# VH-VL binders against TATA-box-binding protein (tbp): the designs that were tried, part 3

Target 1, 182 residues: TATA-box-binding protein (tbp), of Cenarchaeum symbiosum (o74045)
Amino acid sequence: MLDPRTRPRVVNVVSTSDLVQRVSAKKMAAMPCCMYDEAVYGGRCGYIKTPGMQGRVTVFISGKMISVGARSVRASFGQLHEARLHLVRNGAAGDCKIRPVVRNIVATVDAGRNVPIDRISSRMPGAVYDPGSFPGMILKGLDSCSFLVFASGKMVIAGAKSPDELRRSSFDLLTRLNNAGA

## First folded at step 9 (VH-VL; from z22 with light chain F100Y)

Design z40
Fold by ESMFold2, fold request of step 11:
Structure z40 (fold): chain C 182 residues (1-182), chain A 121 residues (1-121), chain B 111 residues (1-111)
Amino acid sequence: as target 1 above (182 residues)
Amino acid sequence: EVQLVESGGGLVKPGGSLRLSCAASGFTFDTYWMHWVRQAPGKGLEWVGEIIPIFGYTKYNEKFKSRFTISLDNSKNTLYLQMGSLRAEDTAVYYCARYTYGSGSYYFDHWGQGTTVTVSS
Amino acid sequence: DIVMTQSPDSLAVSLGERATISCKASQSVDYSGDSYMNWYQQKPGQPPKLLIYAASDLESGIPARFSGSGSGTDFTLTISSLEPEDFATYYCQQSHEDPYTFGQGTKLEIK
């Protein structure tokens, strides 16, 4: 039924990096494209969103940074590098190098039809489905991946740490669903 | 290197409460499924429950679900087991374990060293 | 609940000889051609260690003298040539359905 080679669509990549230095709150408060308010969140972080970013970068006073909302690893790392450059050019941080790390890739797959998750979850080992508590069927995938499958045939793959892991997990998910009679 | 370290065990009176902790290093809990398993003195292993952090879901062995609660603090990379209404039969070593899937099976690939809970007068 | 019953409860075997441990499930732990059955080793004062998953797949770093076989309700763990470090208690465990259950254990003693 399902084509195991159906390409998952990346909807979010979370990545992190560390400037290994403190970031000036005063400079962040004065920077363009940066939202910082000491009265909000105890002044612990600012949020950088330049016009070219798909998402945004959270910058902590400690020097830690989190990129969210990018739709590829390349774009996610690009956001971290852009945030670093923006901080340095505005004097909020000194010259530095960063080593971005992927933390989570979230992608979707659409079966294009309904999937009988009530029947599958009743028989398939490890499937979790309690619609009163959670709207979809949950499956453990390979490595750090987990799957959420909705009756509509929309599916979410979360927890992948690389594009290769995502591809393998998508193939695994669709193969297991086919074998279960989806 | 993946490591799991439990803590918070000790002596508690019947009817009391205790919170166990499981700290992870070498990985973060947010993308893995985690379980608690216990072992009474001289006895075998008994599954307590699981947490699926990425989707915020917990499931318990029916024996424990009204007395035990599993939770996670992502900021501390620490898993918790809150135990209430403790009985002598709850005396055991409590392990946290990482759950994985491969070759058409699910299994516990990493275990902590365990923390001992003793329930007695 | 699926009851996992091991046989024997204890076993004494000479070094270099073969040890065989049986595990029976109260109902099938198979699904779609796969067995949701695992074996763990536990030494005194230590947590369990995974040996075999999916009935017969050897975990990374486990010596080749360990093997698993069986399907459905009947499973076997075999140590082909017993070494001194194999003194331990062995547990089978099913992951077919919750509550996930373990066998009562088989204590392997070196004769």
Scores: ipSAE 0.673, ipTM 0.842, lowest interface PAE 1.3, mean pLDDT 90
Fold by ESMFold2, fold request of step 11:
Structure z40 (fold): chain C 182 residues (1-182), chain A 121 residues (1-121), chain B 111 residues (1-111)
Amino acid sequence: as target 1 above (182 residues)
Amino acid sequence: EVQLVESGGGLVKPGGSLRLSCAASGFTFDTYWMHWVRQAPGKGLEWVGEIIPIFGYTKYNEKFKSRFTISLDNSKNTLYLQMGSLRAEDTAVYYCARYTYGSGSYYFDHWGQGTTVTVSS
Amino acid sequence: DIVMTQSPDSLAVSLGERATISCKASQSVDYSGDSYMNWYQQKPGQPPKLLIYAASDLESGIPARFSGSGSGTDFTLTISSLEPEDFATYYCQQSHEDPYTFGQGTKLEIK
């Protein structure tokens, strides 16, 4: 029996925000901790990675920003705030406030044992398992969540928009697997 | 507010091709499962296929024999249905629909207004 | 493929009266105590709208006069007291296995 209360381990959070202004390409090209190359992606964006960031922030000339690689929502939002501050301090953007939004939380769960995904997928409605095309069983979760379950018992939860949604989806996944004879 | 808007329908000759688009507002396609469903004039609803963008998976009703391809352009937040080798029987209104799971079932919780495809000489 | 058969094909009912629509699946659409069966409403010139999922669960924002029941292969949609906006075509749909299939529809008309 799997424990439905097993905490998922967050491995990546994608979040976004908007400076609601254009960002100076010239200033980004001259800034420390920022990579900007006119020949890359048509010069549409630069990449900020300061020493304190787990991941990095992509900054578009339009003023849109994408934070990736953080392992918590707090850290992901922190990266966006740090990128904003860095842009303002270096004159690439005017002072402003941002409202970070979570776009995707990816987490893992490990059953600690094999899961019979061949048998489960043949019986459970909506389970998708085509090992010639994809190595694990795919299952639709609550809201924006999707699950990937491997025969090894390793599992991925992707698409969550909040930590609460992630917790509910993890409980749902493990409960459904238990009911299916995992 | 979740909204879906299809476009790209029109008149096409048998054997021709057409690409339908579905634009979303109020959500992004990358973390949701999306389907195409069609409805022939005066007839019921028929499932065409699905895409699971987050894992790069597509599945089709075998009736269409690989003539249709579902794809997604994340940069435009736009879902596509590429239709080839069209037949008169493909004349229908085509809907994109968002697929979800509520405790104990799967269902289509949001539908677009549809776009009409007419296959005729 | 699971064939979904609705009865009747059309139904004429007066305002304020009860309407009942049946749907029969060619194979069970149940799994682990849940029914993978949904009901949709479609008005002329509009897309389908979800009413009921899991055979009996009412979608948010749908009036309480709509209810669903049944299990296995036999399902029923009931409208307890018809309102003018309820005259439409109703479809059952199974989500138990692909291809996901719909009933042929039941047109509910004003008597």
Scores: ipSAE 0.657, ipTM 0.838, lowest interface PAE 1.4, mean pLDDT 91
Fold by ESMFold2, look of step 10:
Structure z40 (fold): chain C 182 residues (1-182), chain A 121 residues (1-121), chain B 111 residues (1-111)
Amino acid sequence: as target 1 above (182 residues)
Amino acid sequence: EVQLVESGGGLVKPGGSLRLSCAASGFTFDTYWMHWVRQAPGKGLEWVGEIIPIFGYTKYNEKFKSRFTISLDNSKNTLYLQMGSLRAEDTAVYYCARYTYGSGSYYFDHWGQGTTVTVSS
Amino acid sequence: DIVMTQSPDSLAVSLGERATISCKASQSVDYSGDSYMNWYQQKPGQPPKLLIYAASDLESGIPARFSGSGSGTDFTLTISSLEPEDFATYYCQQSHEDPYTFGQGTKLEIK
């Protein structure tokens, strides 16, 4: 039996914010820790990665920003705030406030043993398992969450919008797997 | 407010093809499961298929699998149904619908207004 | 495929009276104590609208006069006191296994 209270390990948080202004491509091209190439992606965006970032921030000329690769909401929002500060200090954007929003939290749970996904998928309503097309079992979770379960017992929870939603989804996943004979 | 708007329907000859669109507002497709459901004139509802965008997976009612393809463009927050080798019996209103899980069940909590496809010689 | 069969095909009921619609599945749509069965309302020229999920749970914004009951293969939608806006076709739908199937519909007519 799996312990439904097992805490998922966050591996990626995607968050976004908007500077509500255009960003200077010329200034981005000249900034330290920024990769901008007019030939790449039509010149529509640059990438900021400072030494302190777990991931990176994509900055669009429109002023939209996407933070990826951070392993907590706090760190993901921190990346957006650091990117904003870096752009302002280097003259690529005017002073502004941002309101970061979580878009996706991805976490893992490891059962520590094999999970009989062939048998489970034949029992559970809504379980998707087609190994010719996709190697794991897919299951819809609460709210915006989805689950991917591998025969090895490794599991992915994706789509959560908050740490609390992630916790509830993890409990839900493990409970449903136990009820299916995992 | 969650809103779904289908478009791209019209008159097409048998053997032809058509691409339907479903634009979303108030949410993004990237973390939700989306379905297509159709309704022939004066008839009931028939499930066409689903897409699970976060894992890039599609599943079809076997009746339509080889002729229909579901895809999405995340940058436009738009879902597509590509229909090929169309037949008269494909004449229907086509709906996109959002699929959710709660209270130990799955259901379609939001539907678009539908777009009409007419296949006639 | 799970066949969903509704009874009756059509029903005429006076305003303020009770309407009852039956839905039978060709095999159980239950799993682990839950029923994977939903009800939708569809008015002419409009998309379906969710009323009831999990056999008996009322969707937010749906009037309390709507209720659902049943389990296994036998399900019922009840409208306790019919209002003019309740004229529509009603569909049951199973989400237990694909292909996800709908009943043929029950047309509710108001005098």
Scores: ipSAE 0.671, ipTM 0.843, lowest interface PAE 1.3, mean pLDDT 90
Fold by OpenDDE, fold request of step 11:
Structure z40 (fold): chain C 182 residues (1-182), chain A 121 residues (1-121), chain B 111 residues (1-111)
Amino acid sequence: as target 1 above (182 residues)
Amino acid sequence: EVQLVESGGGLVKPGGSLRLSCAASGFTFDTYWMHWVRQAPGKGLEWVGEIIPIFGYTKYNEKFKSRFTISLDNSKNTLYLQMGSLRAEDTAVYYCARYTYGSGSYYFDHWGQGTTVTVSS
Amino acid sequence: DIVMTQSPDSLAVSLGERATISCKASQSVDYSGDSYMNWYQQKPGQPPKLLIYAASDLESGIPARFSGSGSGTDFTLTISSLEPEDFATYYCQQSHEDPYTFGQGTKLEIK
């Protein structure tokens, strides 16, 4: 049996925040921590990356920001705050407060052994397994979560909006797999 | 508040094509499973297919697999149903619906108002 | 495919009275102690509205006069005391396996 208490490892957090103002493309482009190319995406966004960021922040001229690549919610929000700080300091945006929101948490769970997805997929309602088209079994989780289970025992949990939702989803996935005879 | 709004329905001749749209607000499709369900006039409900955007996977009722295609534009948060080789029996109200899981069951918790497709000569 | 058969096709009931609708699946829709059965309400010109999921769980916002019961192949939707807004068509639906199928519907009319 799989241990339902196995802790998922967060590999990516997507979070967003809105500056609620237009960002100066010219000023943003001049920032040393920003990659901006007018030919890319019609010049509507730039990418901010600092040594303190695990990933990067995409900043749209509209003031919308997207953080990716962080391995925790805390780090993800930190990236957004750091991006805001740089924008404000460089005059690309006016002083403002942001309210980061988690949009997606991607995590992995390792069963530590093979999972017979070919056998259990036929038993589990809602399981999607077509080895000719997709290498893993897909399963719907609670709320906004979805699962991808590989025969190797590696599993992906995507769609969680909070660490709590992620934990509940991981527990649910492993429990359902056990019930299916994994 | 979660809202789904279908559009694109209309009159089309047999053999024609039509693309329906479903615009979502209050949530984004990328983390949800979305389905199309249709209802012929005065008849029951018929499942058409689903899309699992987060993994880029689609699944269809075998009845429609060769003629219908489900897709999604994340930038517009819009779901599509591309229909080809339309037949008179495809006349129906087409609904987009959000699929979810809870208490050990899968169910459609939100539906759009539907858009009407009429196939006739 | 799993065939869902509702009974009756139509039902006339008075206000304040109890209404019972049955749904029979051609094969069991249970798995690991759970029933993959849902109930929807539909009024003319409107989309289906979720009432009951997992055979007996009441959707948020749905009045407590609605209840679901059953397991395996036999399920029942009950409205304990009919209100004017309850006269509509009701559908059962299985989510045990694709294609996901619906009952033919039961039209609940006022007597």
Scores: ipSAE 0.836, ipTM 0.930, lowest interface PAE 0.5, mean pLDDT 95

## First folded at step 10 (VH-VL)

Design z46 (from z40 with heavy chain T100N)
Fold by OpenDDE, look of step 10:
Structure z46 (fold): chain C 182 residues (1-182), chain A 121 residues (1-121), chain B 111 residues (1-111)
Amino acid sequence: as target 1 above (182 residues)
Amino acid sequence: EVQLVESGGGLVKPGGSLRLSCAASGFTFDTYWMHWVRQAPGKGLEWVGEIIPIFGYTKYNEKFKSRFTISLDNSKNTLYLQMGSLRAEDTAVYYCARYNYGSGSYYFDHWGQGTTVTVSS
Amino acid sequence: DIVMTQSPDSLAVSLGERATISCKASQSVDYSGDSYMNWYQQKPGQPPKLLIYAASDLESGIPARFSGSGSGTDFTLTISSLEPEDFATYYCQQSHEDPYTFGQGTKLEIK
């Protein structure tokens, strides 16, 4: 029996925020922490990466920002705030407040043992398993989450929009697997 | 408000190809499974296939697997159905539908208005 | 594939009367105490509309006169007192396994 209380490990958080203003491409391009190329995406975005960031922030000329690569919500929001700060300090954007929103939390769960997905997939409603095309079994979770389960017992939870949702989804996944005879 | 709007339907000759689009608003694909379901004139509903956007995985009704391809553009929040080698029997209204899960069931909770595909010589 | 068979194909019922539609699956659509059966309503020129999920759970916004029951292979949709807007085609649908299949539909007509 899998332990339903196994804690998921966050591997990526995607969050967004809007500066609600246009960003100066010229100023952004001049920022040491920014990679901007007019040839990339039609010059519509740049990437901000600082040593303090676990990931990076994509900044669109429209003012839209996307944070990726952080391993916690706090870090993800921190990246957005840091990106904003750099943009403002360098005159690429005017002073403003941002309101980060979690869009997706990706986490892993390790069952610590093999999961017989080849056996249980046929028992689980909604399960998608085609070993000829993809080695993992996919399930739909509650809320916003989807599950990917490998035979090794490694599992991925994606789509959660909060840590609480992630925890509930992890419990749900493991419980469903147990009920299926994992 | 959740909204799905299909487009791209029309008249096509047998053997032809057609790409349908489904523009979604009020939600993002990455949190849902998206499906195509079709309905021939005066007939019932037939599941075509699904895509799991967050994993980029697709699954098809075996009947259509060799001819139809489902994809999406997250930047446009748009779902696509690429149809090839079209046959007269492919004439139908094609719906995109959002798939949800809760309370011990999977269900189609939102449907587009559909787009009509007519295959005729 | 799981074959869903509805009965009757068509049903004429008077306003204010009860309507009952049956759906039979070729195999059980139950799993772990849940029934993966849904009911949809479709009016001409419109897409299907979810009425019931999990065999008996009423979708939000759907009038309480609609109800679903059953388990295993036998399911029933009931409209306790027909309103003018209830005359439509109804479909059952199983989500137990792919391909997800629908009943052939039951056309509910006014008597």
Scores: ipSAE 0.213, ipTM 0.748, lowest interface PAE 2.1, mean pLDDT 92
Fold by ESMFold2, look of step 11:
Structure z46 (fold): chain C 182 residues (1-182), chain A 121 residues (1-121), chain B 111 residues (1-111)
Amino acid sequence: as target 1 above (182 residues)
Amino acid sequence: EVQLVESGGGLVKPGGSLRLSCAASGFTFDTYWMHWVRQAPGKGLEWVGEIIPIFGYTKYNEKFKSRFTISLDNSKNTLYLQMGSLRAEDTAVYYCARYNYGSGSYYFDHWGQGTTVTVSS
Amino acid sequence: DIVMTQSPDSLAVSLGERATISCKASQSVDYSGDSYMNWYQQKPGQPPKLLIYAASDLESGIPARFSGSGSGTDFTLTISSLEPEDFATYYCQQSHEDPYTFGQGTKLEIK
């Protein structure tokens, strides 16, 4: 039996924010820790990675920003705040305030043993398993959460928008798998 | 504060095409499973299909699969139903609905107000 | 496809009295002890509204006078004391397997 209290390991947090202004492409091209190439994606964005970032921040000319690669919500929001400061200090954007929003928390759980997803998917309502297209079983979770379950016992929880939602969804996933005979 | 607003309905001739939109506020489509459900005048509800945005999968009621396509534009937070080869029997109010799971069931926890499609000669 | 059949097609009940609506599935909608059955209310000119999921679980914000029961193929929606705002059509719906299907509806008329 899988322990429903097993703590999922956060592997990626996607968060966004909006500077509510256009960002200077010319300034982004010239500033340190920023990759901007007008030949890529029509020059619509640059990528900021400063020494303190676990991941990176994509900055669009429109002023929208996307943080990826952080392993916690706090770190993800920190990347957006650092990107804002970097842009302002280098003259690519005017001084501003941002309100970061979590878009997606991705976490993993490992059962430590094989899971009979072929048997489970043939019987469980709502389970999707098409091994010719994808090697794992897809299952709807609570609220915005979705699950991938692989035969190896490796599992992915995606779509959570808070640590509390992630915790509840992990408990839900493992309980449903136990009840299905995993 | 979850709100779903359908649009794009109207009059269309048999054999025509129409694209319906469903705009969300108070949440984003990128991680929620979403469905289309329709209701012919004076009739009951009929499931059209679903999209699993985070994995890009769609599934349809097989009676519609060849004529209807569900898609999503994350940048506009908008769900679409592309309808082709329309018939008089497709006359209905079309709803988008948000899908959830709890207590061992799946259910539609929020619905838009609907948009009306009329297919007439 | 699982056919959902409601009884009656329409029902007239006095205010303050009990209303009972039946839904029968053409095959079991249960799995692992859970019923994949929901109830929705639809008032004229409005979208459906979730009342009950999993046969008996009351959705948040729905008055306690609404209750659901049953399992397998046989389900019941009960309104214990009918209020004027309960004039509507009621639909059962199974989520056990696609195509997800609804009952034909039961129109509840208040005298």
Scores: ipSAE 0.632, ipTM 0.834, lowest interface PAE 1.3, mean pLDDT 90

